# VH-VL binders against UPF0173 metal-dependent hydrolase Caur_2542: the designs that were tried, part 28

Target 1, 243 residues: UPF0173 metal-dependent hydrolase Caur_2542, of Chloroflexus aurantiacus (a9wi57)
Amino acid sequence: MATLGRNVTITLIGHGTFHLTTPEGRNILIDAWVDGNPVCPEPWKARVRENLAAIFVTHGHFDHIADLVDLARETGATVVCQYDMVPYLEGEGIPAAQLVGFNKGGTVTVADVRATMTTAHHSSTIYENGQIINLGTAAGYVLRFSNGFTVYHTGDTCVTMDMQIIGELYRPDLVILPIGDHFTMDPRQAAYALKLIGAKYAIPEHYGTFPILTGTPEALIEHCREFGVTTEVIALKPGESVS
Below, E stands for the ipSAE of ESMFold2; O stands for the ipSAE of OpenDDE; V2 stands for 0.75 times the mean of E and O plus 0.25 times the DockQ between their complexes.

## First folded at step 14 (VH-VL; framework fv_ozuriftamab)

Design i4 (from e4 with heavy chain S31D G50I G59S Q65K; at its last look DockQ between E and O 0.81; V2 from the best seeds 0.00; counts 0 for: pae E 4.8 > 2)
Fold by ESMFold2, look of step 14:
Structure i4 (fold): chain C 243 residues (1-243), chain A 122 residues (1-122), chain B 106 residues (1-106)
Amino acid sequence: as target 1 above (243 residues)
Amino acid sequence: EVQLVQSGAEVKKPGESLRISCKGSGYSFTDYYMHWVRQAPGQGLEWMGIINPSGGSTSYNQKFKGRVTISADKSISTAYLQWSSLKASDTAMYYCARLGYDFRGPFYFDYWGQGTLVTVSS
Amino acid sequence: AIQLTQSPSSLSASVGDRVTITCSATQSVKWMHWYLQKPGQSPQLLIYLGSNRASGVPDRFSGSGSGTDFTLKISRVEAEDVGVYYCMQAFRYPYTFGQGTKVEIK
């Protein structure tokens, strides 16, 4: 069992949704596909709601926000998102007092987390009432916790040179990044992303949920060897945690 | 052409075991989730559960959890619905249904099997 | 679970009539799917994602609605439209169906 030893617990809920317990004991989610997520373990449907302080949203696709409105209303959690999603989420019934909208390059503090929004290269839309609604641009996050532990969640993206800048500026300890291919980086691209970022740990996401998402952690590890990347890959199953 | 062909009708007694099957053809079997749907005599449709035939992972409607087992054998493109101990209340038509997916929204069943009638009585 | 209630439970129509079937959900569902089960057949996809017709479905069938209230319409009923119509949601597990609307053609 790998251990981080930094009093941060990271749990894969399923697909692209992660639950984190911060060093000060605060619970946060990154994205919100839970109740309809075919790989989410049943016990975690209730557990993600327990004392939830914040939800960080990477983009507006259904596999990332399907349960966002319900979770926010049920828990009172602060929703942290791209500025252009805010009017849509207000219209869907999330109280304005719960919404923190900002944009790429900005930093906000929510709970005990200092979050900087980064680029991600992906679409961000939802289909509603016969129209495609643009929900701004996809994003990643650099999350800095009160004890200095730093997580870079890339969001859904291809590999991009911006990841080198992010690695240099923030020196993240751990990266969460997609490897599923088709809609995001494949494992080889993700291994190259880890080379650019330089983190000690990586948790792959966004693979295997749909059959077309063919990337695997094993392939990621193989390509890390190909590029001389020493990042330790921590492959969580849904419901598994690292701490 | 996509086809889902189910095993034939079954007549059983309470307490007996049963496994019914659904064979997919005309597509890559492991590329699509498979579902089971129940229709009691003269009644509507009830969703029972889902399987990813690639890795075998399942999720169940809580109403049926512990009552049935969903499985698949990808080498022969076949999904299964199985009871270890049938009850008279299990009398129904059982359909397999392939989950079509469109990333604009939630999933929908695009193809259905012909149904397997299961009759359970003393 | 999200309960879906259809109205009416049964109807009889003449060829050429306009038919309207409603589906009401106990919680918001962004999209509704509709299936037709013709006599002696398995269900078949009719409308998906609220308003999209499945392949081969005639343009006399249309779907609309949002939130908790959805409608299926047949603009001019044909004799072959007989059967039971079901709405279905796949937004939350467990997936659920409406109780069905039986359409008879006189």
Scores: ipSAE 0.307, ipTM 0.712, lowest interface PAE 4.8, mean pLDDT 91
Fold by OpenDDE, look of step 14:
Structure i4 (fold): chain C 243 residues (1-243), chain A 122 residues (1-122), chain B 106 residues (1-106)
Amino acid sequence: as target 1 above (243 residues)
Amino acid sequence: EVQLVQSGAEVKKPGESLRISCKGSGYSFTDYYMHWVRQAPGQGLEWMGIINPSGGSTSYNQKFKGRVTISADKSISTAYLQWSSLKASDTAMYYCARLGYDFRGPFYFDYWGQGTLVTVSS
Amino acid sequence: AIQLTQSPSSLSASVGDRVTITCSATQSVKWMHWYLQKPGQSPQLLIYLGSNRASGVPDRFSGSGSGTDFTLKISRVEAEDVGVYYCMQAFRYPYTFGQGTKVEIK
């Protein structure tokens, strides 16, 4: 396991789902695709349910929320999401008391994490009963932990100048960003994103899970060189962690 | 036209090794997951495992984990299912199936191979 | 694993009859699919994502349902519809199939 020395453990569950343990020992998820995730290690299917305090939802696509309702019901975890998603989740049986809906630019404190919702250029919909249901817009998160460690999860997105703003405002230590192409940034775009953000560490995500997602960490690293980005890329395999 | 063509029937003895194949054509082989499904004689369908032909990552039904290995050679658009030591209970028809997807949702088998009959007997 | 139970396990119908097959899951499933395996053939996709007919599938076939209960209907069964029908969930690993429903024509 790689060591950052920040007493926050980040584990890639698979694709776009991450498990984090806060300095206080609380477990949180970013998005929730676990049981049907083809790359999720079997042991983590149970682990993600252990003492889960919160689930931070970036957007409503199936590969990010397929297990959201089940996990929320099973664990009682607080679901943090864009407000547009709240009625849908209530309709799916999540108690209102478990739902924290807010919007981009806003900040909430959940599980001792100060979370600011950021913009992301992407869509947020789900297909059910023959129709596409709008669940708001895609988002990212700046997660600020009690010890000052700051993680910026870009969400599914293309590269945008907003990332420079986030980089300057919050000075994230670590960035989680997609590199898979096709549905999100490709590695070159992601490298430029890292240039804008200026974080010391980066964890690529949203690649390799589907065959069509062709981006690679190696390509990301190569393009970082292209742009003079010195960010250290930490390519986690599903089930691997960094602390 | 999308086609999955599997290798021919096999007659083996217990303890023998075996590898059967599934060759995809008419589509980008590395853009779709490939699955293996078993059907014992007179029985229903049973999912065995999955492979991403692009990177080679696999996942298995726990029932078959450790008993079979799924692999792929993307250079020839071929997926494989192999046993190191066959058992009589491995007697079955084996199907490869492509996992189709669209923006509405993933994970349905839109194309199937013709099947490979594997008979294991003393 | 999610278990899928089909009902009935077998049925015999006359040409032109309406046929209904149900699939019940042990837990809620977001993605249910139906396959038909005709005698001596490989399974073929019939209905995907609950209600979408696969390419080439006649409109006499329809799928419906949500949560734990799904239904496949044949409005007017034909001789060519003989075979075993399977529901399948791909919502959780391991993927699982119903036990099958054998449809015969009188």
Scores: ipSAE 0.784, ipTM 0.904, lowest interface PAE 0.8, mean pLDDT 96
ESMFold2 (binder alone), look of step 14: mean pLDDT 91; pTM 0.922

Design i5 (from e4 with heavy chain S57Y; at its last look DockQ between E and O 0.82; V2 from the best seeds 0.00; counts 0 for: pae E 4.4 > 2, SAP .516 > .496)
Fold by OpenDDE, look of step 14:
Structure i5 (fold): chain C 243 residues (1-243), chain A 122 residues (1-122), chain B 106 residues (1-106)
Amino acid sequence: as target 1 above (243 residues)
Amino acid sequence: EVQLVQSGAEVKKPGESLRISCKGSGYSFTSYYMHWVRQAPGQGLEWMGGINPSGGYTGYNQKFQGRVTISADKSISTAYLQWSSLKASDTAMYYCARLGYDFRGPFYFDYWGQGTLVTVSS
Amino acid sequence: AIQLTQSPSSLSASVGDRVTITCSATQSVKWMHWYLQKPGQSPQLLIYLGSNRASGVPDRFSGSGSGTDFTLKISRVEAEDVGVYYCMQAFRYPYTFGQGTKVEIK
């Protein structure tokens, strides 16, 4: 396990799902595609359910919420999401008491994490019963931990100048961002995003899970050089962690 | 036209090794998962596992974990299923199947090979 | 593993009859797929994501359902529809199939 010395453990579960342990020892997920995730290690299917305090949902696409309802029911974890998703999740049987709905620009404190929802340029829908259901818009999160460590998860998105705002306002230590192309930023766009954000560390995500997602960490690193970005890219394999 | 062409029937003895193949054509081989499904004589379909040909990542049904190896050679658009030591119970028809993708939801087998009959008997 | 149970296991219908096959899952799944394996052939995709007909599939075939209960219907069965129908889920690993429903024509 790579060491950042920030007493926050970040584990890639797979694709766009991450498991984090706070300084207080609380476990949280960012998004929830586990049981059907092609790259999720088998042991983590059980581990993500252990003492899960919260699930931060970036958007409603299947590859991010396929297991959200099940995990929420099984663990009692607080589901943090855009308010538009709350009625849908209630309809899926998640108790209202487990739901924290807010919106972009807003900040909530869940599991000792101060979470600000950010912009993300992407869609948020789910397909059910032959229909596409709108679940609001895609979002990211700035997660500020009690020890000052700050993680910016961009969500699924293209590169945007909003990222510079986030970089300046919150000075994230670590960025989690997609690089897979096709549905999100490609590695070059992601590298430019890193230029705008100015974080010391970056964890690429949302690549390799689907064959069509052709972006690679190597390409990201290459394009970081192109833009003079000195961010350290930490390419986690599913099941790997940094702390 | 998408086609999956599998290698020919095999007759083997218990303990022997075997590798069967599935060649994809008519599409970008590295853009789709390739999976294997078996069907014992007179029985239903059983998922064995699959591979991402672009990255080589492989997933298995735990029932078959350690007993079979799924691999791929993207240079020739071919996926493989192999045994190091066959058992009589491995007698079955083996199908390769492309795992299709839709933005509305993932993963269904949209194309199937013609099947490879593997007979294992002493 | 998610177990899928089809009903019935077999049926015999006359040409023109309405046929209904159900698939029940041990837990909720977001996506169910249906395959037809005609005699002596490989399985072929029939319905994907619950209600979408695969390319070339006649409109007499329809799929519906949600949660744990899914249904495949043939509005007017034809002789060429003979075979074994399978439901399948890829929502959770391991992927699983129903035991199959054998459809014969009288």
Scores: ipSAE 0.864, ipTM 0.926, lowest interface PAE 0.7, mean pLDDT 96
Fold by ESMFold2, look of step 14:
Structure i5 (fold): chain C 243 residues (1-243), chain A 122 residues (1-122), chain B 106 residues (1-106)
Amino acid sequence: as target 1 above (243 residues)
Amino acid sequence: EVQLVQSGAEVKKPGESLRISCKGSGYSFTSYYMHWVRQAPGQGLEWMGGINPSGGYTGYNQKFQGRVTISADKSISTAYLQWSSLKASDTAMYYCARLGYDFRGPFYFDYWGQGTLVTVSS
Amino acid sequence: AIQLTQSPSSLSASVGDRVTITCSATQSVKWMHWYLQKPGQSPQLLIYLGSNRASGVPDRFSGSGSGTDFTLKISRVEAEDVGVYYCMQAFRYPYTFGQGTKVEIK
């Protein structure tokens, strides 16, 4: 059982949505699929709204943003996203003062977290009334906390050599990455991604929510052995935390 | 051809247990959530909940939480709706429905069973 | 829970008439679905994600709308269009249906 011991609490809300409490006690979300998320525990629907400082958005698919507008308006949280998503979100009623749009390679500071936007190779659209709306490009984030603890959330993606660069530049302590197959990396690809990144810990995400997402943490662990990867896999169930 | 075939009508008394079934064929049963929708006599449709038959995740309408259990047996491609203690107010038509989805948007029920009429009377 | 209110609750139309059914939500939803339940039958999907016709649904059926207000139209009703029409949202749990619109063809 892993213990991070770095004054950061990471909770899987469900699927691809994570709640983090920073060393300074600030609450942030990565993505926003909560109220309609079939695996989100009932108590966490209310809890994600409590003292929410920021929401970091990886991309515009519904299983990542379905509750974004409501959460942002209800909580006043700062929404941090790909620049091209900003006009859509402002048109949906998020005040411009709450929106921080930037792009790949840029760094912003929100809620005392330094967030660098990284590549991710995935589509980013939403479908409304017969139209596919482009919401910019998919992204990952390197989150650097005030005490130096560093989390790399890959976003939805395939394995990419960019992960090696990110590992070298930022030396993340913990990686959050998809293992579900079909729309993202499968467990074997994710194990290879961990080889490229070199982090101490990994939390798998984006699996089992839908039957077509067949990857498992057990398969990830097995393929980490296959590649000689010593990253410790922390398999959270929805509602579970590590700190 | 996707088919959802439900068990036959049931007549029960209050306090009795009951399990009704929905068998899926013509598709990979474990590839889709199965949901239950009820329709009281002369009334509209109410969503009850659903299950991922591959991993057992369930989601319930809070109105029915603790009143029913949704389960599945993937070895026989069958989903179940179960009461431990029926009430007269449980009298309704019960449909199973397969949850279709498009990852651009929210879910919709693309195939429905024929319905199981459950009558609960003293 | 998001409440869906349909209008009208019932209507009677002649073959060839244009029929319009509305669905109003208590909160904004992005995606609305429509179902038809013919007499003595289970519901069947007509329109999904606001405006897409399900397989086998004739082009006389169309859906439109956004936000809180959605519309189902039948451009020229036929005798087989009799039944109860339901709108449905799956944007948030609990999933909810409208109360239904009964359509009679005279």
Scores: ipSAE 0.380, ipTM 0.756, lowest interface PAE 4.4, mean pLDDT 92
ESMFold2 (binder alone), look of step 14: mean pLDDT 92; pTM 0.946

Design i6 (from e4 with heavy chain S31D S54R; at its last look DockQ between E and O 0.84; V2 from the best seeds 0.00; counts 0 for: pae E 3.4 > 2)
Fold by ESMFold2, look of step 14:
Structure i6 (fold): chain C 243 residues (1-243), chain A 122 residues (1-122), chain B 106 residues (1-106)
Amino acid sequence: as target 1 above (243 residues)
Amino acid sequence: EVQLVQSGAEVKKPGESLRISCKGSGYSFTDYYMHWVRQAPGQGLEWMGGINPRGGSTGYNQKFQGRVTISADKSISTAYLQWSSLKASDTAMYYCARLGYDFRGPFYFDYWGQGTLVTVSS
Amino acid sequence: AIQLTQSPSSLSASVGDRVTITCSATQSVKWMHWYLQKPGQSPQLLIYLGSNRASGVPDRFSGSGSGTDFTLKISRVEAEDVGVYYCMQAFRYPYTFGQGTKVEIK
C-alpha cells in the first residue's frame, strides 16, 4: 500500500465516510454514515467519536448523513456544510455554535484545515414524513492542511470540466472520488476525472456497498492505464488506513 | 414480475445437515441483497442475515452467527441457507426476502419467498 | 439491538371499524416499515419509509409517527385485513421486528 509521508492519516470508514488525522493531530470526518453502515467495522464505530474536531458534509443523502446529528451532539464536533443545510441541522438538534455553513467557492478554516467548497453534480435531499426536503446542492471540498498537503474530495458527482479548474488552482496531492456507477461516476468516468485533476494519489469510494454499485478499483486502474493517467490508486478496505 | 421461489419443506433429525434455496426471477439478481427471516412455530419474525449476491459478502444477526451459512450462486440466481448440524430448536418457517432500497435510503423487504418449513425431530 | 414493542398484541374488529396499532422503539428510529402476514401466507410489505403505501395497498392503510413511537391505522377494516401485523426497522443492525399484532375480524 502507498505511503503518503505527509503526517496525514486517511481511513475509509465505509462507503463514503472517511476519517482523517491532520498533521497537527486533529481528527476529522468527511460525511457521517457509521452506526447503520453495513460495511463499517465495529471498532471504528467508537473510534470515529474519539477527539473529533470536525465533520465535513458533502450532501444530504441518508448514506452520507444518517449519523451526523448523533455524532455532532455526542462529540461537540464542528459541522461544516453547505449553507442551506444549516436550518435543517439546527432543527434536528445541532447547536448553532457547532454549525459552519458556507457555499461553493468559499473558504473556511476549521481546526487546522482550510476548506474550500467546490461544485459537485448530484442531488441532495432527505425524505421525512412523506415529504422530500431539499438540503441544498451537493458539494466537494478542497482540504488544505497546515503543512501544505492538499486533499480534493469530489463528493458524489459525475465527471465535469470544473475538475480541471480545481486541479489547476489547488494542485491537490490526493483525490477521493466515487466509482460506483448508477448514482455517481463509473470507473471510466473517474479515471477521466483523474486525468483532469492531475493528483499524485487517488482513493476510490462509494462502490460495492449496495449491489447495484458495480464499479471496482481494478476497473478504475485499467481505465487510468487507458487514459495515460499516472495517479496512484490506493484501494482501501473499510477500516484500512494510509499515512 | 419479481418472484422468489423457495425449495420444499424438509423433515430432518438433529445433527443432520441441510441446505435450503431461494431462486429469484423477474429482476437482476445481483443488484439486490437477499436476506433470510425465521419464524418459529407460533412466533414472530426474526431477521437472520443477508448476502450481497454479486460479491458474496454476508452479514449476520449475532444470534445466528456461526449457526448458519448464507451463500449464493449468481449463475442460477439462487441464494442458500445452510446448517452443518441441525437442532430441534431450528424447527421453523424460513423466508427469503429481497432487500429493497431507493435514494432515500431506508432498507425494507419488498418481496418475500413462499417459505420453507424445516422440521427437526427425533 | 433496537427492540420494537407493538400494542395491542391482539384485537378483534368488525368490518368498518377503525383499527390503530402502535409500535414503540427502545431507541429513536427515523423510518418504520409495516408488514401484514395473512393466514397461511408470507409476510407482505404494507407501509415503508414511515408513510408510503406499497404497490396495491389501499388508501385505508396509513402510517405515521416519529422518534420512538409509530402508528399504523386502518380507517375502515375489511374482512381481508385479517392477519398479523409487524413493524420493522432496518435503520441499524441487527434489523428487528415487533412481536406482532394479531387482527381478527368478527
Scores: ipSAE 0.495, ipTM 0.803, lowest interface PAE 3.4, mean pLDDT 92
Fold by OpenDDE, look of step 14:
Structure i6 (fold): chain C 243 residues (1-243), chain A 122 residues (1-122), chain B 106 residues (1-106)
Amino acid sequence: as target 1 above (243 residues)
Amino acid sequence: EVQLVQSGAEVKKPGESLRISCKGSGYSFTDYYMHWVRQAPGQGLEWMGGINPRGGSTGYNQKFQGRVTISADKSISTAYLQWSSLKASDTAMYYCARLGYDFRGPFYFDYWGQGTLVTVSS
Amino acid sequence: AIQLTQSPSSLSASVGDRVTITCSATQSVKWMHWYLQKPGQSPQLLIYLGSNRASGVPDRFSGSGSGTDFTLKISRVEAEDVGVYYCMQAFRYPYTFGQGTKVEIK
């Protein structure tokens, strides 16, 4: 396990789902595709459910929320999401008291994490009963922990100058960003994103799951060199952690 | 046209090793998972496992884990299912199936091979 | 594992009859798929993601349902529809199939 020395444990569950343990020992998820996730290790299917305090939802695509409702019901975890998703999730049986809906630019405190929702250039929909349901727009999160450690999860997105703003405003220590191409940034775009953000560490995600996703951490590193980016890329395998 | 062509029928004895194959054509082989589904004589369908041909990552039904190995050679667009030691209970029709998906939802088997009959008897 | 139970296990219909097959899951799944295995053939995709007909599938086939209960309907069964129908979920590992529904024509 890589060591950051920040007393926050980040584990890649698979694809776009991450498990984090706060300095206070609280467990949180970013997105929720677990039981049907092709790369999710079997032991983590149970572990993600242990003492889960919150689930931060970036957007409504199935590969990010397939297990959201089930996990929320099973654990009682607070679901943090864009407000547009709240009625849908209520309709799916999640109690209102368990839902924290807010919007981009806003900040909420959940599980001792100060979370600011960011923009992301992507879509947010779910397919049910023969129709596509709008669940708002894709988002990212800046997660600020009690010890000052700051994680910026870009969400599913293309590269945007907004990332420079986020980099300057919040000075994230670590960035989680997609590199898989096809549906999100490719490695070169991601490398440029890292240039804009200026974080010390980066964890690539949203690759290696669907076969059509061709992006690799190696390619990311190569393109970081291209742009003079000195960010340390931490390529976690599913089930691996950094702390 | 998408086609999955499997190797021919096999007659084996218990304890023998076996590898059967499934060759995909008419599509980008590395863009889709390839899975294996078993059907014992007169029985229903049973999922065994699958592989991402691009990276080689595999997933198995726990019932078959350790008993079979799924692999692929993307250079020839071929997936494999192999046993190190066959049992009589392995007698079945084996299908390879491409795992499809679209933005609306996850996985379903959109194309199937013709099947490979494996008979294991002493 | 999610168990899928189909009803009925078998049925015999006359050409032109309406046929209904149900699939019940032990836990909720977002999407159900249906396959038809005609006699002596490989399974073929019939309905995917609950209600979408696969390419070449006649409009007499329809799928519906949500949660734990899903249904496949044939509005007017034809002789070529003979075979075993399977529901399948890939929402959770392991992927699982129903036990099958054998459809025969009188």
Scores: ipSAE 0.904, ipTM 0.943, lowest interface PAE 0.6, mean pLDDT 96
ESMFold2 (binder alone), look of step 14: mean pLDDT 93; pTM 0.949

